# Ledger of designs, part 1: VH-VL binders against q89xp2

Every score and structure here is a prediction.

Target 1, 226 residues: q89xp2
Amino acid sequence: MTSPCKHGDRPPGRHDLVFVSPAGWRAMLDARDDLAADSLLARWPKMRWPTIRRRALPHEATGVALGLPLPPSAGKKRVALLVEIDHVASVARPPSLQQARAYAPRNWWPTLDRLDGLALRHSVDARVYGSLAWQSLTGLDYVTGRSDLDVLFEFRSETDIDRFVADVAAIETSAPMRLDGELMSADGAAVNWREVHGGASELLVKSIERVVLLDRHQFISGATGS
Structure headers, positions and changes below count from the first letter of each chain, unless a header shows other numbers; antibody chains are not in Kabat numbers.
ipSAE, averaged over its two directions, is called F for ESMFold2-Fast, E for ESMFold2 and O for OpenDDE. V2 adds 0.75 times the mean of E and O to 0.25 times the DockQ between the complexes of E and O.
[cut] marks letters that were taken out.

## First folded at step 12 (VH-VL)

Design k3
Fold by OpenDDE, look of step 13:
Structure k3 (fold): chain C 226 residues (1-226), chain A 118 residues (1-118), chain B 107 residues (1-107)
Amino acid sequence: as target 1 above (226 residues)
Amino acid sequence: QITLKESGPTLVKPTQTLTLTCTFSGFSLSTSGMGVSWIRQPPGKALEWLASIDWDDYKYYNPSLKSRLTVTKDTSKNQVVLTMTNMDPVDTATYYCAREYYWDFDYWGQGTLVTVSS
Amino acid sequence: DIQMTQSPSSLSTSVGDRVTITCRASQSISSWLAWYQQKPGKAPKLLIYDASSLQSGVASRFSGSGSGTDFTFTISSLQPEDVATYFCQQYDSYPWTFGQGTKLEIK
C-alpha cells in the first residue's frame, strides 16, 4: 500500500531523516514513560531534531519505523520509535559531506574533501549518516576518537562501481578514521561498500522492505527485484 | 490543581527595571518537558511572548527584547522571575506567566497589569 | 520571526451559526500551532493544540485544522459564552508568535 505523503514530501526511505509532527511526538511521549522522562528526548521535538527511517521489525507491520540515537553522553542508547504515517511532518535526505564538514574533527577534513571530490567525479551523491551526521544535525557531541565515518553513496547506472570502491579504499589508507558506508541504488537498495570491494559474487542487499542476497551484477545493474 | 500567579509592582517609572515573580503549584520545573513563559499584552492589542525557561534551565528570549530581559527560576520555591530593564510607557501591558507543557501554554496566570508612567 | 496573520480581525454572528477563523503563517510551521480563547479581563485559555487536537475539557464544538501555512479554527454552533477574542500561536520556532486576534461578537 502506498502511504500518503505530506505535501512536498516523498515516502521516507532507509536512512532518510524524518521529522515528526507535534501530535506524533505527544503520542509517543504519552505512550512511553521512559521517553518522557528522558531530558534529551523531551528536548528533541523542542529542538526540532529529526529521527531516522529504519527497517520495520516483524511486529511493526503498521506505521513508520523510526529511530534516534542518543549521544555518548546520554549512554549512546538507540531509541526505537513507531509512528503513524500521518505523524510524518516532513522527510529529508541525510546531510551531505559539505554540510557535515564543519562539524567534523579537523583531521577528518582531508578525507571528507577527498571523498567529496571522488563522489563528484563519479556523479555519486555522497551523504553522511552515523555519528557525524547526528553531530551536524543536533550540534551535540556524537563523534569520538573511535568513531567511524559513515557514508552513503548513492550511485547511478552509469557509475563504475568497482573503480569507485577501489578509490574509496585508497582514500581510507590515509584516513584517520575507518570508512564505513553503503552503496545505494536508485531504488533504495544498499550494500556495504567493503563487500563490493571484496569482489563477492553475491551481496547482502538491504532495503527498507527486506534483506536479501543478490547476485553482484543484478545489484549493480539496478535489478533488485522490486 | 495547576495554578500560576504573577506578583510585582503594578506601577513603574520610565527607565526603571520591572521585576515580576511567577509563583506556581501543581507541577515542577524539574520535570522534563516543563517550562514557564512570560507573555504580555498591551491594552486592546495582541499577545507578545517575552521569555521562557525550561526544566534544564535553558532560557529563551524574544530577540527584540533580549537585551532587556532576564529570566530565572527557583525550582525549590516553584518560582520564575522576569526582569525587564529600561521600562518605557510602550511597555505598559498585562503581563502573564504561563506553563509550557512541551510547547503550548496550557495554564495561565491571571495576569498583572503593569503601567509605566512618570 | 514567523508572522501569524488572522482573518478576520472581527466577526459578528448569530447564536447557532458556524464560525470560521483563519490563521496564516509567513512560513511553514507544520502543525506547531495552538488556538486560544480570551474573554474580556481574563487570561487566554488553550482550546486547540497541534493544529487540530482539542484540549481536555474544551467543548466539542471547537475544532482546528490545517498544516504548513494555512490553519482554520471553527466553532460548529456559536454559543453566547463563546463571545471572546481568539488567537492563534505558533511554536514551530523561537520566538513564539501570536496572531493579532479575532474579536467575536454576537449580533
Scores: ipSAE 0.703, ipTM 0.869, lowest interface PAE 0.9, mean pLDDT 94
Fold by ESMFold2, look of step 13:
Structure k3 (fold): chain C 226 residues (1-226), chain A 118 residues (1-118), chain B 107 residues (1-107)
Amino acid sequence: as target 1 above (226 residues)
Amino acid sequence: QITLKESGPTLVKPTQTLTLTCTFSGFSLSTSGMGVSWIRQPPGKALEWLASIDWDDYKYYNPSLKSRLTVTKDTSKNQVVLTMTNMDPVDTATYYCAREYYWDFDYWGQGTLVTVSS
Amino acid sequence: DIQMTQSPSSLSTSVGDRVTITCRASQSISSWLAWYQQKPGKAPKLLIYDASSLQSGVASRFSGSGSGTDFTFTISSLQPEDVATYFCQQYDSYPWTFGQGTKLEIK
């Protein structure tokens, strides 16, 4: 296991990486014929690669809902997993921009460096998810010529969000890829950065529990619409 | 039912290349999750993992020895072969092959003592 | 490399006694740990996997516990046939590493 952060560093979030215990993997392999039959899915527990937290379905009330994102060579699908809470060995943050840089295409490096500098200037914690994150975590080929750069921007209450997203948009004008990403509050509530930059009056706010429309003012001021 | 057996030379001169063969039965190395590993034990000392090869031909090498090790498999013969170059007297050990089902070594061969001496 | 340190290096005790051997990892290995028994002149035998799960065909007097960095192997009531060296092994991170062993003797 590479780059696990301190467990419980923040409330569990949608983008958190979840490492399954050996007992958890054995239980899933016993229950799921598709895991044992597919060579890449069988490889996952051998490599101790993490999974990703996903929103639970109604029938999944008692377990922890996880996803296993496959690379493009395997159809780029997310395999749904369900584990008992006792089989969650650890939880980690997504990779930082700095951690992911070495795994990105070389022509992405200037954009990653500019984003990292911007995040530091605004006191924003910038992490990657999506294809670059999984390429960093596994070494498998996730990033393609059409891939977006997916960034998670964890902001503080004092962050000037409007100026931040304007600066992100400026960086994108020279980027070799589309910048996708989310602005996330300390509560783990997140919104797409383009909705904020585009001036939408209501924002689609996502958390691990629900997806809701929230007034722009309430989200920017730190309200969650509870 | 599951068995593994090491075969190869028991005496090797310094600088020579050691080739060991693990022949196994009772399982298939084509089965997802299966691997075969080489582990050695110098007389009176701890076990040291050397190399592994998995069902999908993924290979692992101990970094301290990587430049000297090669592991291959022949699934039609139920064999895994370890090659270790530039042998030295410090490499004198009992060499084991073991089955690795996902993670731990659940079945072992009896081992073969390889002595490196002129 | 993850260093596995066993304690004690050797111990001598009586038939019927409870035996405890510890293994400490230099960093967290969650529960990715196994215990092996190696009798004199023989290959190792897997006893405990995933830190606490008893391998099939292994006597119930053997057990394991722990997670993270500190692990314990226990023989609840020592039998004469348990004279052996016991090793822990981590399988959390490459390279896979073993403890130096604990030699168990009967007084």
Scores: ipSAE 0.465, ipTM 0.764, lowest interface PAE 2.7, mean pLDDT 88

## First folded at step 13 (VH-VL)

Design n3
Fold by ESMFold2, look of step 15:
Structure n3 (fold): chain C 226 residues (1-226), chain A 118 residues (1-118), chain B 107 residues (1-107)
Amino acid sequence: as target 1 above (226 residues)
Amino acid sequence: QITLKESGPTLVKPTQTLTLTCTFSGFSLSTSGMGVSWIRQPPGKALEWLASIDWDDYKYYNPSLKSRLTVTKDTSKNQVVLTMTNMDPVDTATYYCAREHYWDFDYWGQGTLVTVSS
Amino acid sequence: DIQMTQSPSSLSTSVGDRVTITCRASQSISSWLAWYQQKPGKAPKLLIYDASSLQSGVASRFSGSGSGTDFTFTISSLQPEDVATYFCQQYDSYPWTFGQGTKLEIK
């Protein structure tokens, strides 16, 4: 599945997976009765499943802000976690589209194969987040008949973004699901692919730190989120 | 105080089935994060983990022995039962049960020596 | 399966000496590692958990360090009551596996 980075290789970015150390889990379980008492949440440290980076709130100046999205059967809860930096055991990129394929509904496979081929042709790194990512990481039922495919497209400076999103739109026309994709620059700043496809001159750009409106050319040139 | 104790036969003939019971007190196996594991130690040799069962009845088996092992629990009696089929003299060992709170073995039973011979 | 290789298999040293035992995992286990003491005829006793955390009620002369694949267990000043076999155990992934143990004696 995911190739963890060693502690300290880089700070967790948007959509990065964060594996918490045993000491970190013990600290959270000692402090949080909701974690310790919930049979599903107790499964997380037991199985060594990762968490995900989230944007820190202003009062969370120390530590690493993490999130834990629960499956639909648990009421679509999202658990907020905060751990000390020393309790981050490793950081990994989201599952690749190829890694997640085996965990997707079989009727999604042709679309995933086309997206993988498209990503290769455009030198784009395609990864998943959202329901398919968590289904592939945990084996729990996250993907429903109404689920989007959440894809992260990390593009390079030479990538023809306009051509790429046009090809993504073409793939979506015969897909069994909605493609909810983000284009991510090397700086970790991301924009929804539909905004680019729609021809917007200003884009809503998301990073781990902020959400800002940037000119289309600023984003394409590798606009920073920080 | 947390205690665990193994009980069952101490002498078993080859090919027979071994059944061991772990009776524990001071914790409940229905508590989230709780588990009980079986570990054995042949005389003078390393410890070998056999099986675990946790609070949601998930069962974990050593792959090398999986076809021979069954672990079950009775939460109302605070008991976990290990069954191991087709015993062989190589299975002679001290068998321990231990509490697994999420992952490490913080409390152990005293162990029971099981000898497999004719 | 994650193989745990422990060194040395035995050692004999004097009261007051510093004792060092190592454990190597065949793949990264982060800090999902424990150290146990087993005295003759007794059940194992947990000494160190999470690679470096001292279990409650355990003497401060015992310590652990390391992460990833290489781990060290130390007794800072050997005492007569420390005669035992010491072993590591990984709890990163099933099956849980143990080092073969280090038999510690006083000469």
Scores: ipSAE 0.452, ipTM 0.759, lowest interface PAE 2.8, mean pLDDT 88
Fold by OpenDDE, look of step 13:
Structure n3 (fold): chain C 226 residues (1-226), chain A 118 residues (1-118), chain B 107 residues (1-107)
Amino acid sequence: as target 1 above (226 residues)
Amino acid sequence: QITLKESGPTLVKPTQTLTLTCTFSGFSLSTSGMGVSWIRQPPGKALEWLASIDWDDYKYYNPSLKSRLTVTKDTSKNQVVLTMTNMDPVDTATYYCAREHYWDFDYWGQGTLVTVSS
Amino acid sequence: DIQMTQSPSSLSTSVGDRVTITCRASQSISSWLAWYQQKPGKAPKLLIYDASSLQSGVASRFSGSGSGTDFTFTISSLQPEDVATYFCQQYDSYPWTFGQGTKLEIK
């Protein structure tokens, strides 16, 4: 079901950043005492920080399901939010590797640069989510010594997926952190890159609408959601 | 009932420092989402935001006046203090303190007219 | 700084008339906008917040609309007690800024 979008906005997909209107924030804060009482959550809209689009739970049939991960200093709690579509002010893609680089630990930089170069060579749009993304978006400390690098690889029909994931795996061998992430097709369907690299005939495909097991070839060819 | 009241000198000489105190009741600056702002209005002119302080003691200043402004709070006394240095006749205005409920100013003091004159 | 431009600067209308005031922001402020009423010698009073939300206790004849850069404040039927100066204010980003005001009078 295509959600109504404001003029000039696209429907928020999985991993998209969602900026909520002041009315939306006020509604959420007023409806939930636990949110209003949290200093960081109260500050979140004041700082114009985004939320992240998540899959809706079965009981969340109406509205836009959003997530808000708090930093480790705040207990690393994941806040689940549900807002009306009219309270979506704007939508953005996750930050690029280039945008996030300045906020990453120095020892991550070589890996980030290699991934960026790889993405460019394969015409893949690489973006970050997880701790590094939130650190870059908020300026708060999200990345720790145990943090993984979460990368979203938006591939195209012409992308050699097998070669690409092999190269990602090669980069990981010298990386100071674990490389996690997803391969995302144009329709928003995504698979863990490690699953693809493992050579499975069937892949666990996640979209904003559903989670399904699909044939590897179907996913790679982009035949996941027509 | 929520109330705010400005207090301080109504006459200041040029180059002197203005100190205004906002005393409020009906809410606390220890509550998340609460803040107090200072806004001024020259006679017959538009409103100008000066400074804000919130529940976590974050301070925000108008960049055009930042070098001259200081805002502090005493949560236990329900007071916010604004200091403005190097006053000039152009600073003659009614000065308001207002509560920020999340963002908007939903309650205002009555304002105090401050005249800067030799 | 975000500049807020109101139109018109002054307005004279009759009791019962529909009044419309516009506020334009120099850049998009989403719906981070409030409208205030200020009567002579008094402090501003919040009427509308978040562009279109009516403040508690405010008459239903007052309304606000808009998003992005263009906002509208409306009085559906002007009353004698509505004589005042009206201001818009953005709180999208610091410094928070006000419009220059619209002085509303009755003919």
Scores: ipSAE 0.860, ipTM 0.933, lowest interface PAE 0.5, mean pLDDT 95

## First folded at step 15 (VH-VL)

Design r6
Fold by OpenDDE, look of step 15:
Structure r6 (fold): chain C 226 residues (1-226), chain A 118 residues (1-118), chain B 107 residues (1-107)
Amino acid sequence: as target 1 above (226 residues)
Amino acid sequence: QITLKESGPTLVKPTQTLTLTCTFSGFSLSTSGMGVSWIRQPPGKALEWLASIDWDDYKYYNPSLKSRLTVTKDTSKNQVVLTMTNMDPVDTATYYCAREHYWDFDYWGQGTLVTVSS
Amino acid sequence: DIQMTQSPSSLSTSVGDRVTITCRASQSISSWLAWYQQKPGKAPKLLIYDASSLQSGVASRFSGSGSGTDFTFTISSLQPEDVATYFCQQYYSTPWTFGQGTKLEIK
């Protein structure tokens, strides 16, 4: 279980898990009949399962925008939530590869282990999001035969990004699933690793605040202008 | 008006099974967020949660007593039944059923004193 | 199991006084906490839920605060009818557990 960090440590960024207070959940469930009527959604707070931080929509100027992905058995619906900041009980990072491994299909294990090893060698913090993450967090079936492995690679200024993504691509060649994911800088800005590997001069950089095109060098150097 | 009422034997012999029924009104266990819990309180002691059943028939038990407890519901009758096996004098207590509104116990029965004695 | 420790176990105060009861959890429970009032021979009555939310119909002199491990229950001005035992309860994780209670009397 990822130790929840107290809200006072840092604002939740993209991909962060957000645990909502009982008052927050009560407010949401009472305000939306569609949420309360869904047995799984009603179960969610009872099981103390987290939500995920998402970018706010234009009309969501106040509060903390959260997402809740339902499993395929529940139609794979993505529930959009908006909570007051005071209802954020704690924030955690997504599960590590190691934490998620036990919940992955066995044929994924070699790939997970290789990625974990790669991340360690490059001093990259590798975490999972998407179907595998939610499977690990809830114990519900999220991973299917069509599921990709979504990995968040938190890199440092010293990381050889070009070499790293090349090695990720090499691992994918023998992987039983598609490897998707993002390279995330210390400031929370992230790019799809495939875009970087493709050698693009400009990268689509996503942060909790905005989506922008940045020069490759600017992104890698941490000069995201935020 | 929301009401709960415990019913069952007030005297049980050691090793016998206790069966308590909670009959409630003013709410339904078919409503999401609703549950019913059993809580007991020995004379002069603290409250102890025993078991819970919710709208989706999920059952929760106190791990220390799990092997002895069974909770079931009849939504159509607005009843929840608790069974506790192998009763002992130490199990003498006032037994309450309470409504869970999401998580907190917002309405309680009056309680029924169950004495375990030979 | 999460242990809930209340303080004090008992107190005697005067009408009109401010009363403060504390509850400490053995681990963080965020705000998954309720306060109950129990009068002799009666069932517990919910006063505060979610650490600080006042139950409907409960007098405004009752309040709760806190999060994590430390919680406080307050009666702003003690009334004669407030003589009772007060319990905190966590519903963060099973088994749900109660504090040992605080017996409140009037001098």
Scores: ipSAE 0.877, ipTM 0.943, lowest interface PAE 0.5, mean pLDDT 95
Fold by ESMFold2, look of step 15:
Structure r6 (fold): chain C 226 residues (1-226), chain A 118 residues (1-118), chain B 107 residues (1-107)
Amino acid sequence: as target 1 above (226 residues)
Amino acid sequence: QITLKESGPTLVKPTQTLTLTCTFSGFSLSTSGMGVSWIRQPPGKALEWLASIDWDDYKYYNPSLKSRLTVTKDTSKNQVVLTMTNMDPVDTATYYCAREHYWDFDYWGQGTLVTVSS
Amino acid sequence: DIQMTQSPSSLSTSVGDRVTITCRASQSISSWLAWYQQKPGKAPKLLIYDASSLQSGVASRFSGSGSGTDFTFTISSLQPEDVATYFCQQYYSTPWTFGQGTKLEIK
């Protein structure tokens, strides 16, 4: 569903979808009995479904660390994968709110529509991750009555972040679910939207490589041009 | 050794239903990742994929023919059955079954020529 | 549907020559592509899978390359037993589709 781009434009970052080549899948299935024997995991490459980028473990010095979040019916586990960089066929952005809407519960639709409108007003690119994203990518049942709506908000240097998070908070007050969301700068660094709305003086900034504390001013004003 | 063999009628009248059976040995269609496909080749023309059925009973159909095709399996007999309704002379072709392990067709049956004429 | 366009449609060359056949997909298929050999009256035989990987038991004179939309199949030194029709097949997206074939003959 998402528009893949060629590997090499940028390395896969937080929340990026990674499509594995047929040679990459064959190598993993040949080497790992747990993947080859599991009916759902064997189905995954047959459907050409993507994987997701994850932070590498200490012993994963070479290659690209990937994950497969399984649906609740399969125990809601995340399967760890490691592929050679040559087996990354393409990288894609997470599904947009609009792409994911058709796969959401109907009572979520008003909240999704309000978030779409908000994103347009603030020139923010809003995308989903988590259960709704995987439901939209696979068609399998990921979203439950307890699910959060996980939204990724990619902002620009001109975005009024303080006004944006205030408007997100207003939308949540009438939402049927908890909004769990991240504000992401152009370089892939992200913070939880509630930390910004809550007025924290230092923010926990997450990237694919590390987690650091930054001064609020440094993250907001320096996210693209500091 | 892996083998597949197609069986069924070689002559069918227009509008009739064709039923073909693929009988195979040397592998199990209960193994995760395994599938069997039907492909046909009209005389002098390119191969055309028709349908597939996988170990988990997932089925694929060529969209242009989906309303006419049914594929089923009997794993205990090592058989896959293709049914194609409303046969027409343009359906005259050699029909193959082939094994899918992963996604390529690595082993093929010898094929059976089916002629559709009055 | 993804169209697979093969070139040339036929080829006549000498024993020992290098043979090159191309296949172009109407959209990117990454490396989800196979090459088959079909001799008269016989079923197709898989030679190359995943664009460039040689199938077990296939002679090393056969090779494949390419990704995306443009793919090449090569016989490094033609042998008399290589007289056949060769075709590509994409398995990126349903329906799985085949090239029209290249009929290879010896002069």
Scores: ipSAE 0.756, ipTM 0.900, lowest interface PAE 1.0, mean pLDDT 90

## First folded at step 16 (VH-VL)

Design s3
Fold by OpenDDE, look of step 16:
Structure s3 (fold): chain C 226 residues (1-226), chain A 118 residues (1-118), chain B 107 residues (1-107)
Amino acid sequence: as target 1 above (226 residues)
Amino acid sequence: QITLKESGPTLVKPTQTLTLTCTFSGFSLSTSSMGVSWIRQPPGKALEWLASIDWDDYKYYNPSLKSRLTVTKDTSKNQVVLTMTNMDPVDTATYYCAREHYWDFDYWGQGTLVTVSS
Amino acid sequence: DIQMTQSPSSLSTSVGDRVTITCRASQSISSWLAWYQQKPGKAPKLLIYDASSLQSGVASRFSGSGSGTDFTFTISSLQPEDVATYFCQQYYSTPWTFGQGTKLEIK
């Protein structure tokens, strides 16, 4: 299990795991019959499983927008939740590649190890999200034969991003799965690594607050205007 | 009104199996977020959780006693049954069943004192 | 297993006094904590759930606070009928565990 961090250090950003308080879960389950009617959803808090921070929907009420994906066996439904800030018990980063490895298909292991090594060499913090993350968090079957590996690469100002993504692409050539993922700056702004690797002059930058097109250099330099 | 009541033998011999029944009213174990737990309390000592069963028939056991415990429910009769094997004098306690609403025990039976003695 | 340690084990106070009982968990349990009152020969009664939520029908003089590992139960003004043993209980992870209890008496 990922070590929860106390709420208060920073607001939860995209891909962050959010653990909801028992009071928060009660409030949601009492308010929404659709949640209570689903056995897996009703059991979710009892299993102490996390939610994931998501961007707010248009015209969504004030609060912390959360989601949880159900596994393929449950129709891969994505459940949208909204909680008060006071109901956030703790926040954690997504699982590391190492943490998730044991839950991945064995044929994924060489790729995971290579990515982990690459991240270490470049002082990049690599985390997993998507199906592998949820499989590792819940123990439920999320990964299928068609699943991609979703990786979050948190880079620093000194990171050679161009070289890094080139190396990621090189690893993908021998990978049994597609490598998806995002490059994330310290401020939480993120771009798909393939856009960067493709040499685009403008990048689609996603943050918890907004989605914007930014100049490549502005994104890499950390000048995201937030 | 929500009520729970424990029933079963009050005297058990060592090595025998204890069977307790919790009969409840005012709620149903077909309702989401509902469960029933068994908790015991030796005379003058702290409470010890034994087992629980929820609306979806999931069973939870105290790991220290798991090999000796079985919990089942009959939703139609509003009953939960606890069996505990290989009873020992150290198992002498007041046994409670309680409603688990979400996660806390909000309603309790009056308890039944079970004495294990030769 | 998560150990719950209560303090004090016993206390004797006067009617009208403020009473404070503490409970410490061996690890973080967020706010997955309840407080119970048990009178002699009776079953426990839920007073506080989720660390600070007052159970319906319970007097407002009872309150709970805390999160993580340290929790506090308070009686703002002790009444004669409050003579009992009080227990904290964590329901963060199985097995659910209780504190050893605090016996509250009136001088």
Scores: ipSAE 0.891, ipTM 0.954, lowest interface PAE 0.5, mean pLDDT 95
Fold by ESMFold2, look of step 17:
Structure s3 (fold): chain C 226 residues (1-226), chain A 118 residues (1-118), chain B 107 residues (1-107)
Amino acid sequence: as target 1 above (226 residues)
Amino acid sequence: QITLKESGPTLVKPTQTLTLTCTFSGFSLSTSSMGVSWIRQPPGKALEWLASIDWDDYKYYNPSLKSRLTVTKDTSKNQVVLTMTNMDPVDTATYYCAREHYWDFDYWGQGTLVTVSS
Amino acid sequence: DIQMTQSPSSLSTSVGDRVTITCRASQSISSWLAWYQQKPGKAPKLLIYDASSLQSGVASRFSGSGSGTDFTFTISSLQPEDVATYFCQQYYSTPWTFGQGTKLEIK
């Protein structure tokens, strides 16, 4: 019941990186011929690379549902994993924009720098997920010429969200890629930044457990940490 | 059933190159997640990891010794070879090879004492 | 490099006693840790892997626990054949490093 994890003491949320313990990896490799037979998947634990949280399937009532997003050269798919909660060694935030910069195409750098500056001015924690995140974490080639920049904007109660998304829109007008970003509350509920910028009265709110349509005021109330 | 055995010279002069061969049986380095590591132990001192080579030819080297070490394998012969250049009397130690299945050293050779002196 | 510090460096106990040896890592290594036994003139023998899992063929009186930085190795009831030096080893980050060892004696 109340048995907090070793390094982290809560189940991982949306976009969180999950590091699996050596016992957890050993159990999965022993049980899963598809993992053991694939050189990249067998290499994954040897590199101490993280996994990502995913929604559980109905038959996965016990355990923590995880995924491995593979690079385009390996078929551009997500390999499903299931581990016991005691095999979650730690949970980490996605890479920061600054951490990811060195792994991005050079023509993305001005956009990354502008986003980082904007986040600092608004006291927003800006991180990457998707292809750039996994390129940063593994060194493998995930980013292509057609890739979006996937940014997670974790904001606080003092953040002027409407002004923030207007500034994001301004940055995108001259960006070399589509900016696919989410605004995330402390509870892990997230919305696409374009829905907020567009003035929608109802927002599509995503969390690890559900996707629901909420009134704009309901999201803002939850986002302010009440 | 799983065995490893180190072979090579037991006496080496300073500045010479040491070449050790690990010959093993009961497993294959073509098997996913398998590796072989070289570890040494100076008399009366702690174990020191030197180098590893995995089934996918991924190689690890102790950073403090990296410029002096080369590890290679011949999977068809069940052999791993360690080369260590510019030997010095401080390198006198028992040298072991060990199987690394997943990441722990679960089977070790008997070890071979290599003495470096003139 | 991750430093592994063992305590005590030497231990003298009686047959049947519970033996406890600790190992501290200089930074978190999660549970990427093993314990080895080494008798004079012999290669190390793996006893415990992944901090707490007992290697096949190893007596059940041996156990391990801990995660992060602090790890404990236990012999529940010391036997005469357990006289040896015991080492911890981390395999979280290269270089893989070993503790200095604990020499276990019968008094």
Scores: ipSAE 0.765, ipTM 0.902, lowest interface PAE 0.8, mean pLDDT 89

